# Designs tried in a protein design chat: VHH binders against Imidazoleglycerol-phosphate dehydratase (hisB). Part 16

Target 1, 187 residues: Imidazoleglycerol-phosphate dehydratase (hisB), of Pyrobaculum calidifontis (a3msg0)
Amino acid sequence: MSYRRETRETLVVVELVPGAVAQVETPIPFLTHMVETFLFYAGLGGRVYAEEKRRLDDGHHVIEDVAIALGRALDQLIGDRSAVARYGWAAVPMDDAFALAAVDLGGRPYWVVKAKLPNVAIGGYPLPMFPHWVRSLASEARATIHIYARGRDPHHKVEAAHKALGLALRAAVSPASGVQSTKGVLK
Short names: E, the ipSAE of ESMFold2; O, the ipSAE of OpenDDE; V2, 0.75 times the mean of E and O plus 0.25 times the DockQ between their complexes.

## First folded at step 5 (VHH)

Design x15 (framework vhh_7d4b_2)
Fold by ESMFold2-Fast, scan of step 5:
Structure x15 (fold): chain B 187 residues (1-187), chain A 124 residues (1-124)
Amino acid sequence: as target 1 above (187 residues)
Amino acid sequence: QVQLVESGGGVVQPGRSLRLSCAASGFTFSSYAMGWYRQAPGKQRELVASISSSGGSTNYADSVKGRFTISRDNSKNTMYLQMNSLKPEDTAVYYCATYEIEYTGSTTYTYDYWGQGTQVTVSS
């Protein structure tokens, strides 16, 4: 449940613990908050740490590498795909914004995002990178992810999308079945 | 075939005004939120002002709030930026662009149209 990714541009460490509190640190404030939001609503905690060794872009490498590392850690956490519910979805309002997310953990990487995003950065995060973050997460988690988001406030729009994705993932990773324990006592 | 053409830039003294125009063609202008962006030498491109598709909502960067006014005329497929009380720090190339990038499906489908820019120089 622990994954480490190091390149010439970044270092990312992810430790996912179900039910724990998330400790997230990245050099991009909005990315930090969106990852915190996603994990909280997914019912996942632990640690996500990212650093830039040299910034050659507007944060593209860090944003993408965090998604890759999260996806790999999630793939490891899921394990046996026949043991989970597989499907999950959620609809989340956030003031003027509304997001719908649906997830299939069937082992097939695919992504669909339908949203209008302004060509601006919020807290160091170029919003056009959000669909690419979803693509990288879906690819590495071996999941099909669909996200639809609408609204006027771009901050609310992207945040609602992360909440919806978290809730959808939480449902999808829930157990498909369990073995009933037997604890009878004979005397 | 899609074009955004800026005009109205030039050289002015501090405290003066300029009005920029952006003429759009080749797409349904009235359906898109639009923005003015600027880029000074050695600096990142930044949003200056944005306007909703109907013109009913506008937003401004803190650095220009109260001095700049964005507007549009959908019947003429034109957007404007009225720049008052110009300062040397307003010196930049000003770009007309669609404000929002539209993502559709598994393929990135960007309606991200940009003009070539118009130079605004405010002498100190």
Scores: ipSAE 0.188, ipTM 0.573, lowest interface PAE 3.1, mean pLDDT 87

Design y01 (framework vhh_7sr4_2)
Fold by ESMFold2-Fast, scan of step 5:
Structure y01 (fold): chain B 187 residues (1-187), chain A 124 residues (1-124)
Amino acid sequence: as target 1 above (187 residues)
Amino acid sequence: EVKLVESGGGLVQPGGSLRLSCAASGFIFSIYWMGWYRQTPGKQRDLVADIYSGGSTKYGDSVKGRFTISRDNTKNTVYLQMNSLKPEDTAVYYCATYEIEYTESGTTTTYDYWGQGTQVTVSS
């Protein structure tokens, strides 16, 4: 599935292909790394491209717009929500860090992020933008997403969170176990 | 746990110099914002100087040209070099950092971390 988002501030193009390798290009190195990580663990590839038309902020618009476009592409990819497992979760350690993610693809957008993050940027990514990235993804993917992350190294915390979210999404989009619906079916 | 320990305070004559040190532990110091605040009795804490992970600094107007903030990421230490000290610089000096926690949709909590403070007295 493909989605294109263009505003006065950014252009974002997302093309998601299950099982493919991801090619991610953004002007923010840590955002590029985190999106690559998320997609890899989600079992998704294809292309994510983002550019900034105006340099009006600290990357706020491009971080948020990438999440929006990714969420819209995921919504399109999921399609019939009765045909997927719907629920997924994963717990991921990364050295000192630990992250837990849980996803419900029931069509209700909601988000919870519990993570203690310094007010600092890593690779051009202000860490306070991570919860906003999750919010935008959840809203546009029409998913409930819970993320809890703990650890000493904030790089490991955020990376573990993206791995856990990817694995949780991978489980949630897997096909239902061969029975599409027996409710109300008359033989 | 975030811990900050200040040292280097004391009594000094007007025009003298002191160097304050703040030893940090419990977090990845090199990527955190660090600040020095001071407080006199009956007043709120005022920011004296700050330094970002990349080395960018800002100073309060009353100390510009006299004080220098620096950091040594290999030692997890932030410093405040105080020159040309004046009686009005007399205060308890605090080392600080902070974290932001996102606890649920639409809510944030800022956690301020402070050292115990070190007394600087400028007097004859």
Scores: ipSAE 0.014, ipTM 0.334, lowest interface PAE 8.5, mean pLDDT 85

## First folded at step 6 (VHH; framework vhh_7sr4_2)

Design a1 (from u02 with Y108E; at its last look DockQ between E and O 0.81; V2 from the best seeds 0.00; counts 0 for: unsure alone 61.9 < 65)
Fold by ESMFold2, look of step 6:
Structure a1 (fold): chain B 187 residues (1-187), chain A 123 residues (1-123)
Amino acid sequence: as target 1 above (187 residues)
Amino acid sequence: EVKLVESGGGLVQPGGSLRLSCAASGFTFSYYEMGWYRQTPGKQRDLVADISSGGSTKYGDSVKGRFTISRDNTKNTVYLQMNSLKPEDTAVYYCATYEIEYTSESGETYDYWGQGTQVTVSS
């Protein structure tokens, strides 16, 4: 399950391999760490590579383009969705931080992120970009994603959210038979 | 439970100095921009000074060159050194910080304020 995305601003290459260890390289250290965390808890590995071809916006394009590429690779991995559990969720603490994630793979993209964050960059990652990362992932994976995070430490809140999202996705893609819908169809 | 507690206010003569402190708790202080604001009765709160998580500072026009904001991330404390005080500096001084409350596409400022400390510069 692979995808290459090249724009005037960025290049992103994603290969997803269930059960493997992820090799992640991006120009933004915190993004690298968060993508590694997400993939680890999702039970997915392979390769995520991103580079900036020119810097226009303090990493905004790279953060979004990685989410887009991951979402498209996930959509490929999931396939026609008749063989997966569809729903997954997890609650993850990290010290005082707590994150809850829920995923519906039914095909309608939507996202909800509820979190209070300072306006700061951590490891080159402007924290205001976190909700946008989730939006781009949900849109391209054709998934509904809800994330709630609370706590004192913004690094822990965002990291716990990535752990929770990984675990929720892992559960949602697990094998099941038949269409998981009371209407007998997915969108 | 964000908590900001100011101290160091009081009565001073014109030309005098005061040092205000604000003890912060309930959040990881080093990630937050901190600020000092002041308010005279009947007016809005005005910016005195702010300091970013990385130490960059900004000052209100009326206090430039007289006031200095600083922070100690190991003590979760922000300071305001106030020199060459004037009667016009008489006000309640508030320590403040903020977060952005996200709900999906909406990011809106959510402010936190201390209870304030009175500074009175007698004429």
Scores: ipSAE 0.478, ipTM 0.794, lowest interface PAE 2.0, mean pLDDT 91
Fold by OpenDDE, look of step 6:
Structure a1 (fold): chain B 187 residues (1-187), chain A 123 residues (1-123)
Amino acid sequence: as target 1 above (187 residues)
Amino acid sequence: EVKLVESGGGLVQPGGSLRLSCAASGFTFSYYEMGWYRQTPGKQRDLVADISSGGSTKYGDSVKGRFTISRDNTKNTVYLQMNSLKPEDTAVYYCATYEIEYTSESGETYDYWGQGTQVTVSS
């Protein structure tokens, strides 16, 4: 499946294919790497393409719009959510860093990111945008996402978080028998 | 755990110089903005100088032209060269850095401080 988002600031195209290899291209190197990492561990391939039509900020819009597009693509991929595990979690160490991520594909958007980060950009990615990226992803994917990350190195913290999130999502989208709700429905 | 340890303070005459050092540990130093602050009894802590991870500097108005902040990422150390010291520079000087955590659209700042080093300028 494919999703295209175009604004005055950005153009984003997302195509997700389970079990394939993802090709990711964005104007922010660290964003590219993080999305590659996230999708890899989620077991999702396809194509993610983003370009800036207007560069008037520090990458805020491209980061946000990539998250939005990914979220919407994921929502479409997941569908009615009647045959997935719904819940997933993973814990990932990366040298000094440790990250825990949990996902609920229950149809309600919510986000929690507990990670202390310096106010610095890595590979063009302002680290304070990471929680915003998660928020946007969770909102558009209609998912609850919790991320906790600790460590000394902010690069390792953020990367570990993306690995954990990918693995958590992979588990959450795994096949399951019947709607995983005591109410019998998920929206 | 984040740890900041200041050194180099002491007693000096007006017009003299001191060089403060702050040894940092417990975090990847090169990614962090470092700052020097000073405080006198009964007053708030004021910014003396900041240096970004990239080396950009900012100074308080009262110390511009006299103080210089620098950093050595290979030693995880930030320095404050203090020249032409004045009695009004007398204070406890603190090394600091910070992180941000977002739980909503607003961020919460977490400050880390050293124990401080006393600088006294007196004839």
Scores: ipSAE 0.721, ipTM 0.871, lowest interface PAE 0.6, mean pLDDT 94
ESMFold2 (binder alone), look of step 6: mean pLDDT 76; pTM 0.755

Design a2 (from u02 with D50S Y108E; at its last look DockQ between E and O 0.01; V2 from the best seeds 0.00; counts 0 for: pae O 14.0 > 2, unsure alone 62.5 < 65, placed apart)
Fold by ESMFold2, look of step 6:
Parts: sequence; structure tokens; C-alpha cells
Structure a2 (fold): chain B 187 residues (1-187), chain A 123 residues (1-123)
Amino acid sequence: as target 1 above (187 residues)
Amino acid sequence: EVKLVESGGGLVQPGGSLRLSCAASGFTFSYYEMGWYRQTPGKQRDLVASISSGGSTKYGDSVKGRFTISRDNTKNTVYLQMNSLKPEDTAVYYCATYEIEYTSESGETYDYWGQGTQVTVSS
């Protein structure tokens, strides 16, 4: 599934293809790496392209807009939520770093990120943007996302979180029959 | 576990020099802003100097031009070179760093402190 988002400040194009290899291009190297990682572990490929139309020093707009476009494309890709498992979770270690992600595709957007991170940019990515990236993804995918990350190395913590989120999403979108709710309806 | 260990404090005459060192462990040092703070009895800790992960520095007004902060990322060590020392510089000097503890969009500072090293400037 595909989605194009163009604003005064950015252009983002997302095409998601299950089982394919992802081609990711953004102006922020760490964002590119994290999106590649997320998609790989989610079992998704295709294309993610982002550019800045205005030069922005902090990268805030492009990071958030990629999350928005990915979330919208995921919502389109998932389609009939009565045909998926709905819940998924994963735990991923990377050396002494550890991340846990849980996803509910029930249609109510919500998000929790619990982590200690330094106030630094890695590969052009200000780490304070990571919780905002998760928020935007959850909102547009209409999903509840919880992420917990711990460890000594902030790069490993954030990378493990993206791996865990990818795996959790992969599990949540796995085929299943019937509405996965004791109320017989999702919201 | 984050650990910060200061050394190099002592007694020095006015106008003299002293160099403090802070050995850091338990985190990937190069990503962290490091700082030196000082405290006299009955007062709060004051920023003396800080150095970002990228090497940008900031100094308290009372020490600007006299003190120099530096870091060696290969040794996980931050330094404070103190020149032209005055009796008013007498204090316990602390090495510090911090993280931001995120809970969703909320971020609160979580500080890490060393044990402190005494600097006494006396005649």
C-alpha cells in the first residue's frame, strides 16, 4: 500500500510491500537506518522516500512526517482488522540493551515510551524525537503501542526498540479469523 | 551502573592552579554532556563548566577565562583546568552527567553525580 504526504516543509512517499526488501531514503542517516530496521523486522519492504523542502536544522518535521506517512500506509495495508491477530509483542536484546514492544491494532491510538536517553543527536537524529516518532506512528496507524527500553548505549537501546516494534507489528498483523475482542467489536 | 569518580582536589595558594579529573564508567561516554559543579556549605550546587558530546563548552560567569573544561573520549575522562585560583573558588567540586527519563512525551532530568573532591584555596 502507498501513501504520499506533502507539506510546505517536507515530501514523504511510502509504499509498503509485504515480503519485499525496503528501499529507504531520508535526509537523516539514523532515521533511514531505524526505518530500514523497523520494516525489516515487520516483514515489510517497498519504498520510503523523504526529503526536506526547507532546510531544517533539527530534523523535527521530516522525522515526524515519516512516522505519519508510515502510519497511514500501515493503516491502509492492514485493512480489515477482523482478519488479523490484533495483538503482538516482542523482546529484543542488543548486547546489554533490551527493548520490549507491544502493539494492539484494535483501532484506538495510544502510545507509551519508557526509556532513559541522553539529550544528543545521533546521525542527525535528535533522540528526544524518538517518543514523538512513536506517537505519530501510533496515531496514524490507529494502534496502541508500548515500548520499554533499557541499557548503557543509547544507539543500541533505540535500535533494539525499532527491532522489537517491527517484530511486534509482524505478530499483530498475522492472519486470524473473527474479531479479536470479547465485545465482538474493535474500538 | 553509571559511576563518576573525581580526583585532583587539594589545598592551593591564591593565584595557583589545579587540575581535576573525572573518570566515567557504566555508559557510552561519548554521547553524554559532562559537567563540573561546585558547592559550598549551606548552598546549592552551581554550574562551573559543561561540555557537550560534540565539544561545545559553557562556563559560569565567575570562572570564565580562568577555568577550562575538556574531555578525552578515548579515556572516558573529563577534566577541569583551574587557573588563577581565588579563595572564593573554595568548594567541593562534583563531576556530573544526566539522562532524560522519558515517559511518552514527558522528559524529566535524571542526574548522576560523583562523590566530590575538595578544593581549598588558602594562604
Scores: ipSAE 0.478, ipTM 0.796, lowest interface PAE 1.9, mean pLDDT 91
Fold by OpenDDE, look of step 6:
Structure a2 (fold): chain B 187 residues (1-187), chain A 123 residues (1-123)
Amino acid sequence: as target 1 above (187 residues)
Amino acid sequence: EVKLVESGGGLVQPGGSLRLSCAASGFTFSYYEMGWYRQTPGKQRDLVASISSGGSTKYGDSVKGRFTISRDNTKNTVYLQMNSLKPEDTAVYYCATYEIEYTSESGETYDYWGQGTQVTVSS
């Protein structure tokens, strides 16, 4: 199933399925590529479509709404979390950059992004929106996400982070026997 | 719950025509968008055409000028007239619908999909 989010500012449609390569279309080129990258390494296909109904900002709403839609679609895809590994992590280098991502699908939203990013835009993507994107994703996916990225090149840091996050998510959603909780239930 | 029933698919020669129908039921909102997508084995699902409650249409680039989407709101049915069919139009065609509530600044919902109907264009 697909998730549709429509506001006065944006329209976002997200369909996630395991496997294949997702079709991603957004008005922000760098966002498009980052989502493609994230989903690719997460092992998720389907489609992500976003459009701006009105352009009143620098892409803030598109970025946020895409993250929200992705998070909710992921939450739906993951379900009750009764048969997934729950935890995943990955470390990815990209030239001068290094990123570490860790995910907990335990149902409690939380986010940490440790990455120094300048107040510039790459491919129409304001880099300071990256932590906001992660926050929105984590919140709506009901997941704990930690990202640590270092390096000189902001492009490399953000891209490495998306790769690492995808890989971490892929591991976290991997099949597992039984609820991965000493409590016997995830909430 | 929303249910979509597709019909009209089949085998046709290049240059031929088909008309797909999708009957929807179970809507809870007054406004919705309906559309057609197509998919071939191993490929992603692509937009063919969509039509809003207000009648605004969108078409995939490859079908513009050949396909026409229309809707009958009294029957909650969307139609796809496919003319000048080409072998590359061969795919499973899926009907989709989006319920949208416009009582607030945002509408959030999941779309619904039909089971798909096979369209084969071959000489």
Scores: ipSAE 0.000, ipTM 0.181, lowest interface PAE 14.0, mean pLDDT 89
ESMFold2 (binder alone), look of step 6: mean pLDDT 77; pTM 0.759

Design a3 (from u02 with D50S T103Y Y108E; at its last look DockQ between E and O 0.92; V2 from the best seeds 0.00; counts 0 for: unsure alone 62.0 < 65, grease 24.8 > 24.2)
Fold by OpenDDE, look of step 6:
Structure a3 (fold): chain B 187 residues (1-187), chain A 123 residues (1-123)
Amino acid sequence: as target 1 above (187 residues)
Amino acid sequence: EVKLVESGGGLVQPGGSLRLSCAASGFTFSYYEMGWYRQTPGKQRDLVASISSGGSTKYGDSVKGRFTISRDNTKNTVYLQMNSLKPEDTAVYYCATYEIEYYSESGETYDYWGQGTQVTVSS
């Protein structure tokens, strides 16, 4: 599934291919690494390309637009959601850090990120943007995403969260028979 | 668990010097902004000096030119060199750092404090 987003500030192209290897390129090294990590553990490959046309901030729009594009591509991939498990969760340790992620592909966007993070940038990625990234992803993927992360090292916390989110998504998109709803329909 | 332990306080005459130390543990020190605050009985705690993870410093107006904050990431320690001390510098000095606790995009600041060390400047 493919999505192209171009604004005055950024150009983002996302092509998702299940079971493939992801090629990720962004102007923010830590963002690149996090997206690679997320997609890898989600079992998704393909291509993610982002460029900044105008540098107006500290990477806010690049991070947001990548999340938006990923969300849209995921939404296309998931489709009508009549043949997926819908729910997924994973818990991932990374040295001192521990993260738990849960996903509902029920068609309703919602997000929760519970984590303590320093107000600092890692590899060009302002950590305060992490919840924003999750919000944007959840919104455009029409998914409910919950993430809990703890630990001493903020790098480990955020990376563990991306691993957990990927694994949770992988489970949620797993094949299933019939609509996974007592109502018989999903949005 | 995050732990901050101050040391180096004491009694000194006006014009004297003290060097405070704060030993930090329980978090990855190098990623965090560190600060020194001071408080007298009945008054609010005020910023004395702060140093970012990158080494950028900020000082309260009353201590500029007299106090110097520094950090040693290899020792997980932040220092406050206090020169030309005045009686008005008398206070309990606290080491601090903070995180942002997120449930939404607008996180709440979560502060960590040491137990404090008494600095008394008197003739």
Scores: ipSAE 0.739, ipTM 0.877, lowest interface PAE 0.6, mean pLDDT 94
Fold by ESMFold2, look of step 6:
Structure a3 (fold): chain B 187 residues (1-187), chain A 123 residues (1-123)
Amino acid sequence: as target 1 above (187 residues)
Amino acid sequence: EVKLVESGGGLVQPGGSLRLSCAASGFTFSYYEMGWYRQTPGKQRDLVASISSGGSTKYGDSVKGRFTISRDNTKNTVYLQMNSLKPEDTAVYYCATYEIEYYSESGETYDYWGQGTQVTVSS
């Protein structure tokens, strides 16, 4: 599935191909690395391309717009959700860091990120934007996402969170038959 | 756990100098803004100086030109060089850092403090 998002500030193109290798290009090196990590552990590849038309806010627009485009592409890829497991979760350590992610693809968008992070940019990525990235992804994918991360190294905490989210999503999109709800309907 | 240990305080005469050190452990030091604060009895802690992860510095008005903050990321240590000390500089000096504690939309400052080191400037 393909999605193009163009605004006055950014251009984002996303193509998701299950089982393929992801090619990710963004103007923010840490965002590129985190999206590559997320997609790899989700078992998704294809293309994610983003560029800035204007840099007005230290990359805040492009970080958010990549999450929006990915979320919309994921929503399209998953479809009506009658053929997926719906829930997925993972716990991932990375040295001192630990992250837990849980995903519900039931159609109700919501997000929780619990973490302590310094106010710093890593590889051009202001870490305060990480919770907002998750919010935008969850909203556009019509998914509930919970992330908890702890540790001493903020790079490892955020990277472990992306690994965990990827693995959780991979489990949630696993093939299954029938609507995965005790009510027989989603949301 | 985060640990900050100050040293280098003491008694000096007006016009003298002291160099404070803060040894940090329990976190990846290079990512964190570090600061020195001071407190006299009955008052809140006041910012003396701060230094960002990238080395940018800020100073309280009463210490500009007299105090210099620096950091050594190899030694996980923050320094405060205090020159031209005055009696009003008498205080307990604390090393500090912080994180933002996120809960979805909410982000609150979570402060980490050392135990402090006494600086006394008297005749």
Scores: ipSAE 0.619, ipTM 0.848, lowest interface PAE 1.2, mean pLDDT 91
ESMFold2 (binder alone), look of step 6: mean pLDDT 77; pTM 0.769

Design a4 (from t15 with S31Y D50S; at its last look DockQ between E and O 0.88; V2 from the best seeds 0.00; counts 0 for: pae E 2.1 > 2, unsure alone 57.9 < 65)
Fold by ESMFold2, look of step 6:
Structure a4 (fold): chain B 187 residues (1-187), chain A 127 residues (1-127)
Amino acid sequence: as target 1 above (187 residues)
Amino acid sequence: EVKLVESGGGLVQPGGSLRLSCAASGFTFSYYEMGWYRQTPGKQRDLVASISSGGSTKYGDSVKGRFTISRDNTKNTVYLQMNSLKPEDTAVYYCATYEIEYEWTGSTSTTETYDYWGQGTQVTVSS
């Protein structure tokens, strides 16, 4: 599944291919690494390409626009949600850091992020943007996403969160029969 | 747990110098902004100096040019070199750091600064 998003500030192209290797190119090295990590653990490959037309906000537009494009591509890939498991979760440690992610693909967008992070940029990525990335992804994928992260090292916390989210999504999109709801319908 | 331990305070005459140290543990020090604050009885804690993870510094107006903040990421230590001390500099000096606490839920979100403080070290400037 493919999605192109172009604004005055950015261009983002996403192609998602289950089971393939992902090629990720962004102008922000840490974002590239985190998206590669997320896709790898989600079992998704293909292409994620992003470029900045202007660097006016320390990468805020690019980080948000990649999440938006990924979310839209995921929504398209999932399609009719009656054929997936719907729920997925994972807990991932990295040294002293720990992240928990839970995903519900029932179609109601919502997000919860609970974490403590310093105000620092890593590899061009302002860490306070991580909760915004989660929000944009959940909104556009029409998914409920919960993230909890703790630990001493903020790089490891955010990376563990991307790993956990990837694994949770992988479980949630796995094949299943029938609508996974006690109401017999989603939403 | 975050732990900050100040040292180097004491009694000094006007015009003298002191160097404060703050030993930090319980977090990856190099990613955190560190600060020195001071408090006199009955008053709020005031910023003396801060230093970002990247080394950028900020100083309170009353200490500019006299105090220097620095950090040694290999020793997890922040320093405050205090020169040309005045009686007005008499206070308890605290080492501090902070995190941004996120509790974001859909349409409503809380983002708050969560401060960590040392126990303080007394600096007394008198004749």
Scores: ipSAE 0.473, ipTM 0.774, lowest interface PAE 2.1, mean pLDDT 90
Fold by OpenDDE, look of step 6:
Structure a4 (fold): chain B 187 residues (1-187), chain A 127 residues (1-127)
Amino acid sequence: as target 1 above (187 residues)
Amino acid sequence: EVKLVESGGGLVQPGGSLRLSCAASGFTFSYYEMGWYRQTPGKQRDLVASISSGGSTKYGDSVKGRFTISRDNTKNTVYLQMNSLKPEDTAVYYCATYEIEYEWTGSTSTTETYDYWGQGTQVTVSS
């Protein structure tokens, strides 16, 4: 599945391919690494390309737009959601850090992100943008996402969260028979 | 557990100098903004100086040009060089850092700042 988003500030192209290797390119090194990590553990490959057409901020737009594009691409990939497990979760330690992520692909966007972070940028990535990234992803993927991360090292916390989220998503998109709903339909 | 331990305080004459140190542990020091605050009995704590993870500094108006904040990430230590000390600089000086909790629930978001303080070190400027 492919999705293209172009605004005055950014150009983002996402092509997701299950079981492939992801090629990720963004102007923010840490963002690139986080997206690579997320997709790797999600079992998704393909291409993620982002560029800033105008640098108006500290990376807010490119971070959010990448999340939006990823969410849209995921939504397209998941489709009518009649053949996926729907639910997934994972807990990932990374040295001092621990992250728990849970995903529901039920068609209702919702997000919970709880993490203590310093107000600093790592590899050009303002850490306060992490919750925004998750919000945008959940919203556009029409998914419920819960992330809880703790630890001493902010880098480890954020990275563990992306690993956990990837694994959770991988489980959620795994094959299943029939619509996973007692109602028989999903949004 | 976050721990901040100040040292270097003492008694000095007006015009003298002191160098405060704050040894930090329990968190990844290099990612955090560090600050020095001071407090006198019955008054609120005031910012003396702060230094970002990237090294950007900020000073209270009353200490600009006299005090210098610096950090050594290899030692997990923040310093406050205090020159040209005045009697009005007399206070307990505290080392501090903070982190922010970000929580999104549904469409709403909340932030909460967690401050961490040392035990303080007394600085007395008197003739």
Scores: ipSAE 0.484, ipTM 0.787, lowest interface PAE 1.0, mean pLDDT 93
ESMFold2 (binder alone), look of step 6: mean pLDDT 74; pTM 0.730

